# Designs tried in a protein design chat: VH-VL binders against q0aze0. Part 398

Target 1, 268 residues: q0aze0
Amino acid sequence: MKIILVNNRFKENTEKKAQEIAGQLSALNVEVIIDNGLDEPYAGTVDFIMVLGGDGTMLRAARRYGQRAIPVLGVNMGTVGFLSNIEINELAEYLPLILREEYSLEARMMLEVAVFQQQSLLTRVFCLNELLLRSNSPRMLSFALEISGQKLEPYRGDGLIVSTTTGSTAYSLSAGGPIADPQLDAFIVTPVASHIINKRPLVVSPEREISLHLLEEREAIIGIDGQIKMDFGAENRVLIKRAPHPLLMVNLKAKPFFTSIDRSLQRQ
Short names: E, the ipSAE of ESMFold2; O, the ipSAE of OpenDDE; V2, 0.75 times the mean of E and O plus 0.25 times the DockQ between their complexes.

## First folded at step 19 (VH-VL)

Design KK16 (framework fv_bermekimab)
Fold by ESMFold2-Fast, scan of step 19:
Structure KK16 (fold): chain C 268 residues (1-268), chain A 123 residues (1-123), chain B 107 residues (1-107)
Amino acid sequence: as target 1 above (268 residues)
Amino acid sequence: QVQLVESGGGVVQPGRSLRLSCTASGFTFSSHGVHWVRQAPGKGLEWVAAISYEGSNKYYAESVKGRFTISRDNSKNILFLQMDSLRLEDTAVYYCAKDRIYYSKAFYGMDVWGQGTLVTFSS
Amino acid sequence: DIQMTQSPSSVSASVGDRVTITCRASQGIKSWLAWYQQKPGKAPKLLIYAASHLQSGVPSRFSGSGSGSDFTLTISSLQPEDFATYYCQQDNYRPLTFGGGTKVEHK
């Protein structure tokens, strides 16, 4: 059995805790690869991914490994988030179930984001929460939103978010989008500070292809999961579709989504 | 730099066939939808047909549907219009035109046009 | 098919004049309208796309406005090179359709 242990070395004592857990797993004849975010993703075959940290660490793990169809377990290291399943002090209790593969999996859709410049592919990224297009200056954007070849009325405003249902509680929520059950597969399209009064969030089929381009030159950026940032201009185009594989999240412990929402919103 | 050049026009008899070509240079032809637009002598512009960048989606004006076939060869950067069962009312200068936005199945305006090729009838 | 009605069919104007051309769609086309300029014996040239957005290299005296079914092209101060025929064209529905054209001629 080979496990990738994903952590954030910049968080307090996470490196020491990762080494401690790696030692425990090695004592049980598990081969451990530590991914602290600074190196390239591990390229070899892996049976399981254990993420030590908060939602941000899980988002990074999803981008690096989410398309490999490997079980991913979120282990909370401090602050409660939406993407962790167990607490670090519960790991010893659940470890025998992990090693026997006695758990259920929850599939979470991901986005495939392809960014082009003048017909050339600049990057293709997979993400769990969202793509954000936003103005990078005081001037509002004018842009085209196309859904499966159908043009909507041009958007004018500060930007747009294309989110998964998992991402409905992230930036899309802050921009006025709906809270969505993450067990649903859908794209949520949420405008950011639209200057057109009746621009509402859209909930569309995950089988649709979404594309964006600017109708006039402006300083804009593309943001992916709040972690990747790229310049975006009138010569750029972004294409968004459902990723080929969902992220397979491990359920060892009941964590009702709506109870988590209530707790999280009260702490904001 | 960016250029479209039509060819294949000429004098034809009613009921016959003619194939127009449009050669593209200076841009990535395979990434853009392309159009055929015609203009009868002294008359206005009439959109005739369009083809998506990958070639699988084709669209026609009602007046030519069933008689004209649009196609493209992305390896040679050539757009074609096969015109069958030609009628006197098909007399026009035929322009090819590039759509503005790449890798789109929608249309956003025609920013580059060829010089046109004339189709006329003897009689 | 969407019918595009341009008015007037022709307009006589002098250099320095403000010229307005209107285009009406038979049903709503959102803001998906382009304007083209055509000089005798030449191919059309794109001036405006998405109703109000100026194509690169087109002089700022040209502007477009409107949405839904009613659209206007304005030339704020006509120049000698602007005597031409102007066409609107919708790209919201297939088949794409052009207006009948408006000829801007010398007074």
Scores: ipSAE 0.822, ipTM 0.922, lowest interface PAE 0.8, mean pLDDT 91

Design KK17 (framework fv_bermekimab; at its last look DockQ between E and O 0.90; V2 from the best seeds 0.83)
Fold by ESMFold2, look of step 20:
Structure KK17 (fold): chain C 268 residues (1-268), chain A 123 residues (1-123), chain B 107 residues (1-107)
Amino acid sequence: as target 1 above (268 residues)
Amino acid sequence: QVQLVESGGGVVQPGRSLRLSCTASGFTFSSYNVHWVRQAPGKGLEWVAAISYEGSNKYYAESVKGRFTISRDNSKNILFLQMDSLRLEDTAVYYCAKDRIYYSKAFYGMDVWGQGTLVTFSS
Amino acid sequence: DIQMTQSPSSVSASVGDRVTITCRASQGIKSWLAWYQQKPGKAPKLLIYAASHLQSGVPSRFSGSGSGSDFTLTISSLQPEDFATYYCQQDNYRPLTFGGGTKVEHK
């Protein structure tokens, strides 16, 4: 059995714990690859991914490995988040079930984001929470939103968020978007400081294709899961659609979303 | 230089068909939606048809639907308009034009136009 | 089909004048309106897209405004090269439709 153990090297507690867990797994004849964020993602075949840390570490794991159809377990190491399933002090209890593959999987929709410069593909990335388009200057943006060939009234404001339902409790919420059940598949399109009064958040079928481009020259930024930043200007377009594969989140312990939602939101 | 050049215009007689061509150069033709627009002598502009950049969607003005067929050959950078069942009101200069936004499912303005080719219906 | 009504059909003006041209859609088209300039014997030239945004290379004396159903093209100080016919065109709905044109001519 081969497992990737994802942690954040810059948080000393997670790095030490990752080494301890790797040792325990090795003693059980499990091959362990540690991904602490410094190197390129492991390219070989693996059976399972264990994420040690909070939602930010899970977001990185999802971007790196989410398209590989590999079970991903979130192990909380302190701060209660939305994406962990078990606590670190419970790992020993659940490890036999992990090794016997006795768990269920919950699919979480991801975004596929393609950024073009003129007609050339600049990059293609995947994300679990959201794409943010925002101004990178004191001036507001004027931009076009197209949903499956349908043009909405041009937007004018600080930007726009296109999120998954999983991302509904992240930046989209702070910008006024709805909380969505993460078991739903949808895009949530949330304006950021719109100067157009009738612009409300939209909930959009996951089968739609969404595109954005600026209507006038401005310096803007594309943000992905709050962790990747890219320059975006009048020569660029971004195309967003449902990623080919969902993130497969491991469910070992019942973690009812609605029971814990207020506690989790206090920490955002 | 970005350029569109129409050809195939001429005098057409009853019972005959005509095929217009538009050759594109200086830009990535296969990335852009393209249009046919016509203008009868002394009259205004009339949009005729458009085709999506990959060729999968075709749109027509009601005045030509069922009679005209738009198509494209992205390997040769050519846009076509097949004109069947021609009528006197089809007499016009026919322009091809490219849409300004690449890889779009919608239209955002026609930023480059050809010089036009004259089609005259004659009895 | 969306009818686009331009007014006036012609305007006589002198170099330096402020010229305004209006365009009304038969139903709301949001801000998805373009303006084109055409001189005799030549292809149209895109001036403005999305109601108010200048196409690259178009002089700043041209401006557009409006949304919904009512739109205006303004030439702030007419130049000799601006004597031409101007067309509005909606691109919110298919089929795309042009207005009837407004000829701007020497007084």
Scores: ipSAE 0.723, ipTM 0.887, lowest interface PAE 1.4, mean pLDDT 91
Fold by OpenDDE, look of step 20:
Structure KK17 (fold): chain C 268 residues (1-268), chain A 123 residues (1-123), chain B 107 residues (1-107)
Amino acid sequence: as target 1 above (268 residues)
Amino acid sequence: QVQLVESGGGVVQPGRSLRLSCTASGFTFSSYNVHWVRQAPGKGLEWVAAISYEGSNKYYAESVKGRFTISRDNSKNILFLQMDSLRLEDTAVYYCAKDRIYYSKAFYGMDVWGQGTLVTFSS
Amino acid sequence: DIQMTQSPSSVSASVGDRVTITCRASQGIKSWLAWYQQKPGKAPKLLIYAASHLQSGVPSRFSGSGSGSDFTLTISSLQPEDFATYYCQQDNYRPLTFGGGTKVEHK
C-alpha cells in the first residue's frame, strides 16, 4: 500500500504529525509520500490520500489529486470544518480499517473551471468548493451569466459564486447561498452583493454548463477555493462544468451532516 | 486586422441559386458565432441566419428557412450562405458579421462586419 | 418574433444637439439590445451592446439605457460624423430582429 500524507507546510504541528504518521505507516510496511504543498503533486500511483489539517488542506489535496480517483480521508487536527471525517486522535483506531480498505466512499462532485484569454486556455482547474468572480475595486462588476446557452439578465454586483454542494457550506453560505446536501450533485450560483436586493441563488443541474464574462473593462478577480487567485478582465471568459471525476471522500465515521451543521457553523 | 470579406453576390434570375462566401481574417474564426444579415436597397437591416462557432447549430429567419443554408469551414476561415429558390424579395446587400463573444451558444452583438455583397435580379 | 419599434424614423438635428432614439420591444428582452450605426454605403457599426455598454472605440457621447422593453440611445452632443442611420437589435430571442432604423440628418 502507498499513501500520500497531505499537510500544510505553514502549520508546524501538521508537519510534525505527518512525520510521525509516516514513521508509523512505514513500520507497517506502508510506503508513504508526504505532500506539504512545497513540491509538485506526486505523480506516481498511490492507493490512499490522508489529509492532515482543515478544510483548506483538503481543498488543496482535492485540486492536486481529485482527478485521480483516489480515496481521500480528511483527518481534522483541531480545526473547525466540514471536510474532515475523523479526528487526529482517532487515527490509530481507524488505521487498521484503512489498511484493510474497509471503508465506504462518498463521491463529491467537483467543478471543472476553464479560464480563457482571447480564446486561449489560461488554466483548467478542478476544485471541490467554488469559483468566485469578484470585483478588484470598490466598483461593481457588470457581467454576463450564461447557463447552457441561456442568457440571464446582466448581473451587477460585487461578484458571483459558482459552488458545488460541498462548497455550499463555504463562501457561498456566507454570501447567502443555501446549504446543500453534499450527496447531491448540483451547482449553486450565489450572488455576491447584487445591486438587486434579495437576488436569489440558483440551484443548477450538474448537466448544465455555466459561463461568465465581463460586460465592461473592469478589474476583477477569479478565485478558486479561496486559494487560487487570478486577474480577470473583459477579454477573459470562464467556463464551468461538472468535473468528469468526483472526489472520493473516505467515510470511516458516520457524520450526520444536517444535525451537525448548526454546531459547526457556530464554532466558526 | 480583424476583417470579414463577402463575395459571391451578383445578378441572378428568380428561382436560381447563389452561394455567398465570407472570408475571415485577423481573429480566431472558429471561436465565434457568425451571422448573415441583409439589407434591401433603401431598407433596414434583416437578420438572415447564424451558425455556432462549432457549426453544429444553425438558425434561420422564417423568410429564408428551407431555402437558405448557412455553413462554415473553420479550417479555411470561411462562412457560406447557400441561397436556393431565390426570390425578388431576396434582393439585398448581404453582410456577414461575427458575434462579439467567443465560445458562446448565445449571441452578444455583432462587432465586426464585412463590406457586404450585393444580390440583385435581372430585370 | 420580437418586434422592435424604433422612433422616430427620422430626426433632423444640428451639430451639438442632444439626440435621443427609442426602441421598444414587443416583449421583454432583458438587457440584450444592441445599437448600430450605419453610414451610406457602409456596413453597420456596433455602438452599444447589452443595452448600456459602450463598444470599444466608440465615443463617450454615445450612451444606451433601458431594460425589459424600452430602450434609448442618446447622443449627448451630435458631431458631424454622427449623421447616419441607427438601428436597435435584440438578441435575447431567435430570430434576431432589428428596429426599423432612425435616420439622423442635418437640420
Scores: ipSAE 0.888, ipTM 0.944, lowest interface PAE 0.6, mean pLDDT 95
Fold by ESMFold2-Fast, scan of step 19:
Structure KK17 (fold): chain C 268 residues (1-268), chain A 123 residues (1-123), chain B 107 residues (1-107)
Amino acid sequence: as target 1 above (268 residues)
Amino acid sequence: QVQLVESGGGVVQPGRSLRLSCTASGFTFSSYNVHWVRQAPGKGLEWVAAISYEGSNKYYAESVKGRFTISRDNSKNILFLQMDSLRLEDTAVYYCAKDRIYYSKAFYGMDVWGQGTLVTFSS
Amino acid sequence: DIQMTQSPSSVSASVGDRVTITCRASQGIKSWLAWYQQKPGKAPKLLIYAASHLQSGVPSRFSGSGSGSDFTLTISSLQPEDFATYYCQQDNYRPLTFGGGTKVEHK
């Protein structure tokens, strides 16, 4: 059995725990690869991915490994979040189940984002939460939103979010989007500070293709999962579709989504 | 230099066929939707047909549907318009034009045009 | 088919004049309208796209406005090179349709 341990290099407590867990797994004859974000993703075959940290660490793991159809377990390190299944102090209890492959899987859709510059592919990335298009100056953007070949009325405002249902509780929520059951597959398209009256979030089939481009030159950025940032101008175009494979999340214990949402909203 | 150059126009008899060509240079032809637009002598512009950048979707004005066929060869950067069962009302300068936005399933305006090729009829 | 009606068919103007050309769609086309300029014997040139956005290299004296069904092209101070025929064109629905044209000619 080969396991990747994903941790956050910027949080020293997670690196220390990763080393400790790697030692324990090695003692059980499990081969361990540690991914702290410094190197390229591990290219070899692995059986399981264990993510030590909060939601941000899970988002990075999903971008690096989510398309490989490998079970991914989120292990919480004390930060309240939506993407972990067990707490770190529970890992020893659940480890035998992991090694015997005694768990269920929940599929979470991902986005495939292709960013072009002058017809050339600049980058192609997969993400779990969202793509954000946002103005990088006080000036509002004017941009075209195309859904499967159909043009909507041009958007005016600070930007737009194209989110998965998993991402419905991230930036899309802050921008006024709906809370979606992550077991559903859909795109959620949420405007950011639209200057056009009655622009509403849209819930769109995950089989649709979404395209964005600026209608005039402005300083803008593309953000992916709040972790990748790229400049975006009128010469750029972004194409978004459902990724070929969902992220396969490990369920070892019940974590009621709607109870977690109620708890989170009460703190706002 | 970004350009489109039409060819194949000429004098034709009613009921016959003619094939127009449009050669593209100076841009990535295979990335853009392209159009045929015509203009009868002394009259306004009339959109005739369009083809998607990959070649799979074709669109026609009602006046030419069933008689004209649009096609493209992305390996040679050439757009074609096969014109069958030609009528006197098909007399026009035929322009090819590039759509503004690459890799789109929609149309966003025509930013590059050829010089046009004239199709006329004689007896 | 969406019918595009331009008004007027022709306008006589002098250098320095403000020229306004209107275009009406037979049904709502959102803001998906382009304006073209055509000089005698030449191919059309794109001036405005998405109703109000100026094509690169087009002088700022040209402006577009409107949405839905009613659109306007304005030339704020007519220059000698602006005497031409102007066409609106919708790209919201297939088939694409052009207006009948407006000729801007010398007084």
Scores: ipSAE 0.837, ipTM 0.928, lowest interface PAE 0.7, mean pLDDT 91
ESMFold2 (binder alone), look of step 20: mean pLDDT 93; pTM 0.953

Design KK18 (framework fv_bermekimab; at its last look DockQ between E and O 0.89; V2 from the best seeds 0.81)
Fold by OpenDDE, look of step 20:
Order: structure tokens, then C-alpha cells, then sequence
Structure KK18 (fold): chain C 268 residues (1-268), chain A 123 residues (1-123), chain B 107 residues (1-107)
């Protein structure tokens, strides 16, 4: 068995723990690769990904490895979040199950985000939470939302979020989006400070394609999972569709999503 | 320079066929929905047809449906309008135009036009 | 089909005048309206898209407003080169439809 341990190099506690766990796994004849974000994603074949940290680390892991259909386990290290399955102090208990591959998987839809510049592809990213379009100035944006070739009324506001159901408890929620069942595949399109009062979020079929472009020459930015940032202007378009592969999240421990939402949100 | 150039217009007899061409240059033709728009002498503009950037979707005005066929060759950057069963009311300058937004089947305004080609009928 | 009604059909104006052209759609087209300028013997030129957005290279004296069914093109201070025919066009529905045009001519 070969396992990638994903941690955050900027958090010493996670780094140290990764080393400790690596040692433990090695003692059990498990090959371990540590990914602290410093290097490029490991290109070799692996059987399991263990994410040590919070939601941010999971998002990074998802972007780096989510397309490879590898089981991903979130191990919380004392942070508040929605993407971890077990606590670090529980790892020893569940390690035998991991090694025996006795766990269930939950498929989480990811976004495929393609950003274009004058018909040229700038970047293609798979992400677990959301794509954000927002103004890079105090001025509102004017932009077009197109869903499966259908034009909606031009949006005016600070921006727009296109989120997965997993991402529904992330920035989309803060912007007034609905909380969605993570087991449901859908896009959530949430306005950010729309000039139209009470502009409602949209829940969109994962079979549809979403595109955004500015209707004016203004400076905007694209944000992906709150970690990737890029400039976005009038000559750019973003096309969003369901990623061809879901993130396979490991469920070692049952987590009642809906009954724990209030608790989790109150901690934030 | 972004440019569209129509050709193929001329004098034709009623009931005959004519094929118009529009050659694109200076931009990625295959990325844009393109249109035919016509204008009868001394009259206003009339949308005739459109074809998506991939050519998979074609749209026609009711006045030409069943008689006109829009097509494109993206490898050659050419838009075509096959006009069959021509009628006197088809007399017009025919313009080709590109849509503003690339990689969209929706319409967002036509920002580049050709000079037009005249189709008239023999008296 | 969406009927686009422009008014007036013609307007006589002088250089420096404020010119206002109205376009009414037979039903709501959101903000998906374009304005074009056409000079004799020339192809139309896009001025405004999405009701109020100025096309690149178009002078700022041109402006568009409106949503739903009623739209307005305004030339704040008419210039000699602005004498032309103007057309509105909706692109919310297929088929695309143009207004009848408004000729801006010398007084």
C-alpha cells in the first residue's frame, strides 16, 4: 500500500504529525509520500490520501489529486470544518481499517473550471468548493451569466459564486446560499451583494454548463476555493461544468451532516 | 485586422439559387457564432440566420426557413448562405456579422460586419 | 416574434443637440438590446450592447438605458459624424429582430 500524507508546510504541528504518521506507516510496511504543498503533486500511483489539517488542506488535496479517483480521508487536527471525517486522536483506532480498505466512499462532485483569454485556455482547474467571480475594486461588476446557452438577466453586484454542494457550507453560505446535501450533485449559483435586493441563489443541474463573462471593461478576479486567484477582465470567459471525476471521500466514521450543521457553524 | 468579406451576390432570376460566402480574417472564426443580416434597398435591417461557433446549431428567420441554409467551414474561415427558391422579396444587401462573445451559442450583439453583397433580381 | 418599435422614425437635429431615440419591445427582453449605427452605403456599427454597455471605441456621448420593454439611446451632444440611421435589436429571443430604424438628419 502507498499513501500520500497531505499537510500544510506552514503549520509546524501538521508537519510534525505527518512525519510521525509516516514513521508509523513505514513500520507497517506502508510506503508513504508526504505532500506539504512545497513540491508538485506526486505523480506516481497511490492507493490512499490522508489529509492532515482542516478544510483548506482538503481543498488543496482535492485540487491536486481529486481527478485521480483515489480515496481521500480528512483527518482533523483541531480545526473547525466540514471536510474532515475523523480526528487526529482517532487515527490509531481507524488505521487498521484503512490498511484493510474497510471503509465506505462518498463521491463528492467537483467543478471543472476553465478560464479563457481571447479563446485561448489559460487554465483548467478541478475544485471541490467553488469558483468566485468578484470585483477587484469598490465598483460593482456587470457580468453575464449563461446556463446551457440561456442568457439570464445581466448581473450587477460585487460578484458571483458557483459552488458545489460540498461548497455550500463554505463561502456560498456566507453569501446567503442554501445549505445543500453533500450527497446531491448540483451547482449552486449565489450572488455576492447583488444590486437586486434578495436576488435568489440558483440550484442548477450538474448536467448543465455555466459560463461567466464581464459586460464591461473592469478589473475583476477569479477565486477558486479561496486559494487560487487570477485576474479576470473583459476578454476572459470562465466555463464551468461538472468535473468528470468526483472526489472520493473516505467515510470511516458516520457524520450526521444535517444535525451537526448548527454546531459546526456556531464554532466558526 | 478583424474583417469579414462577403461575396457571391449578383443578379438572379426568381426561383433560382444563389450561394453567398463570407470570409473571415483577423480573428479566431471557429470561436464565434456568426450571422447573416440583410437589408432591402431603402429598408431596415432583417436578421436572416445564425450558426453557432461549432456549426451544431442553426437558426433561421421564418421568412427564409426551408429555403436558406446557413453553414460554415471553420477550417477555411468561411461562412455560407445557400439561398434556394429565391423570391423578389429576398432582394437585399446581405451582411455577415460575428457575435461579440466567443464560445457561446447565445447572442450578445454583432460587433464586426462585412461590407455586404447585393442580391437583386432581373426585371 | 418580438416586435421592436422605434420612435421617432426620423429626427431633425443640429450639431450639439441632445438626441433621444426610443425602442419598445412587444414583450420583455430583459436587458438584451443592442444599438447600431448605419451610415449610407456602409455596414451597421455596434454602439451599445446589453442595453447600456458602450462598445469599445464608441464615443462616450452615446449611451443606452432601459430594461424590460422600453429602451433609450441617447446622444448627449450630436456631432457631424453622428448623422446616420440607428437601429435597435433584441437578442433575448430567436429570431433576432430589429427596430424599424431612426434616421438622424440635419435640421
Amino acid sequence: as target 1 above (268 residues)
Amino acid sequence: QVQLVESGGGVVQPGRSLRLSCTASGFTFSSYTVHWVRQAPGKGLEWVAAISYEGSNKYYAESVKGRFTISRDNSKNILFLQMDSLRLEDTAVYYCAKDRIYYSKAFYGMDVWGQGTLVTFSS
Amino acid sequence: DIQMTQSPSSVSASVGDRVTITCRASQGIKSWLAWYQQKPGKAPKLLIYAASHLQSGVPSRFSGSGSGSDFTLTISSLQPEDFATYYCQQDNYRPLTFGGGTKVEHK
Scores: ipSAE 0.872, ipTM 0.933, lowest interface PAE 0.6, mean pLDDT 95
Fold by ESMFold2-Fast, scan of step 19:
Structure KK18 (fold): chain C 268 residues (1-268), chain A 123 residues (1-123), chain B 107 residues (1-107)
Amino acid sequence: as target 1 above (268 residues)
Amino acid sequence: QVQLVESGGGVVQPGRSLRLSCTASGFTFSSYTVHWVRQAPGKGLEWVAAISYEGSNKYYAESVKGRFTISRDNSKNILFLQMDSLRLEDTAVYYCAKDRIYYSKAFYGMDVWGQGTLVTFSS
Amino acid sequence: DIQMTQSPSSVSASVGDRVTITCRASQGIKSWLAWYQQKPGKAPKLLIYAASHLQSGVPSRFSGSGSGSDFTLTISSLQPEDFATYYCQQDNYRPLTFGGGTKVEHK
């Protein structure tokens, strides 16, 4: 059995805890690879991915490994979030079940984002929450949104979010998007400070292809899961589709989505 | 230099066939939707046909459906218009034109045009 | 088919004049309208796309406005090289359709 431990190198306690857990797993004859974000993703075959941290660490793990169809478990070590399943102090209790593969999997759709520069592929990335297009200056953007070859009225405003249902509670929510059941597969397209007040969030089939480009030169950026940032100009184009594989999230403990949402809405 | 060059026009008889070609250079031809637009002598512009960048989607004006076939060879950077069952009403200068946006099956304006090739009929 | 109606069919103007050309679609086309300039014996040249966006290299005296069904091309101060025929063209619906053209000629 080979397990990747994904942790956040910038939190000193998480590095020490990752080493401790790696030692425990090695004592049980489990081969461990530690991914603290410094190196390229591990290229070999693995059986399980354990993410030690908060939602941000899970987003990084999903981007790096989510397309490999490998079980991914979120183990919370900080603030309570939406993407962890168990707490670090519960790991010892659940470790035997992990090693015996006694757990269920929940599939979460991901986005495949391809960014082009003058017809050449600049990057292809996968993400769990969203792609954000936003203005990087006081000037609003003018851009085209195309859905499966159909053009909508041009957008004018600060930007646009293309989100998964998992991402519905992240930036899309803050921009006025709907809360979506993460078991549903759909794109959620949410405008950011649109000048056209009749622009509403759209819920679109995950079989659709979405593309964006600027209609005039502006200083803009593309953000992916709040972790990757790239300049975006009129010579750029972004193509978004459902990723080939969903992220396979491990369920060891019941974590009802709607109970979590009710608590979050009471605080917001 | 970004350019399109049409060829294949000439004098034809009604009911015959003619194939027009348009050779592209100076840009990545395989990334763009391309169009055929015609203009009868002394008249306005009329869109004829378009083909998506990968070649799988083809679009035609009603007046030419069933008679004209658009195709492309991305390996040679050439656009074609096969014109069958030609009629006097097909007399025009035929232009090829590139759509503005790469990797799109929608249309965003035609930013590069060829010089045109004339199709006329003998009396 | 979407019918594009341009007015006027011709306009007589002098250098320095403000010239306005209108284009009406038979149904709503959003903002998906382009304007082209054509000089005798030459291919059309794209001036404006998406109703109001100026093509690279086109002088700022050209501007476009409108959305839905009613559109306008304006030349703020006509120059000698601007005497030409102008066409609007919708690209929201297939088939793509052009207006009948507006000839801008000397007074």
Scores: ipSAE 0.828, ipTM 0.924, lowest interface PAE 0.8, mean pLDDT 91
Fold by ESMFold2, look of step 20:
Structure KK18 (fold): chain C 268 residues (1-268), chain A 123 residues (1-123), chain B 107 residues (1-107)
Amino acid sequence: as target 1 above (268 residues)
Amino acid sequence: QVQLVESGGGVVQPGRSLRLSCTASGFTFSSYTVHWVRQAPGKGLEWVAAISYEGSNKYYAESVKGRFTISRDNSKNILFLQMDSLRLEDTAVYYCAKDRIYYSKAFYGMDVWGQGTLVTFSS
Amino acid sequence: DIQMTQSPSSVSASVGDRVTITCRASQGIKSWLAWYQQKPGKAPKLLIYAASHLQSGVPSRFSGSGSGSDFTLTISSLQPEDFATYYCQQDNYRPLTFGGGTKVEHK
């Protein structure tokens, strides 16, 4: 059995705990790869991914490994979030089930994001929460949103968020988007400070292809999961689709979304 | 230099067929939707047809539907218009034009045009 | 099909004049309207897209406005090179449709 332990190198206790867990697993003849975010993602076959930390560490793990159809367990180390399943002090209790592969999986849709400069692909990134398009100057943006070849009224405002249902409780919520059941596959398109009346958030079929481009020269940025930032200008275009594979999140401990939603939002 | 050049126009008899070509250079042809637009002598512009950058979506004006076929060869950077069952009202200069937005199946304006090729009928 | 009605059909104007051309769609087309300029014997040239956005290289004396079904092209101070025929075109619906044209001619 081969496991990747993903930790955040900037949180000292996660590094020490990752070493401790690696030692315990090695004593049980489990091969362990530690990924602290600095090296390239491990390319070999693995059976399981354990993420030590909060939602931010999970977002990074999803971008690095989410398309590989490997079970991913979120282990919380102090901060309550939306993407962890068990607490670190519960790991010993659940470890036998992990090793026997006795757990359920929840599929979470991811975005595939392709950014172009003119006709050339600059980057292709997968994300779990959202893409943000936002002005990077005092001036508002004018931009086009296309959904499967269908044009909406041009947008004018600060920007736009295209999120997954998992991302519905992140920046999209702050911008006025709906809370969505993370078991649904959908895009949520949320305007940011629109100056055009009746530009409401949209919930869009995951089968659609979404694209964005500016209608005039302006300095803008593209943000991915709040962690990646790219310049975006009049020569750029971004294409967004459902990623080929969902993130496979491990459920060991029942955490029903609706019974816990108020508590999770209060600590966000 | 971004350029579109039409060819294949000429004098023809009603009921016959004609194939127009448009050769693209100076840009990545396979990234753009392209159009045919015609203009009868002394008259306004009439959109005729468009084909998406991949070639999968083809659109026609009602006046030519069933008679004209748009196609493209992305390996040779050529747009075609096959015109069958030609009528006197098809007399026009035929322009090819590029949509301004790459990798889109919607239309956002035609920013580059060819010089046109004339299709007329003999008496 | 969406019918595009331009007015006037022609206008006589002098260099320096402010020229206004209108275009009405038979039903709403959002802001998805383009304006083209065409001189005799030449291909059309894109001026304005999405109702109000200038194509690269178009002088700032050209402006577009409107949304829904009523649109305006304005030339704030006519120059000698602006004598031409102007066409509007909707690109919200298929098939694409042009207006009948407005000829701006020297007095």
Scores: ipSAE 0.692, ipTM 0.875, lowest interface PAE 1.6, mean pLDDT 91
ESMFold2 (binder alone), look of step 20: mean pLDDT 92; pTM 0.946

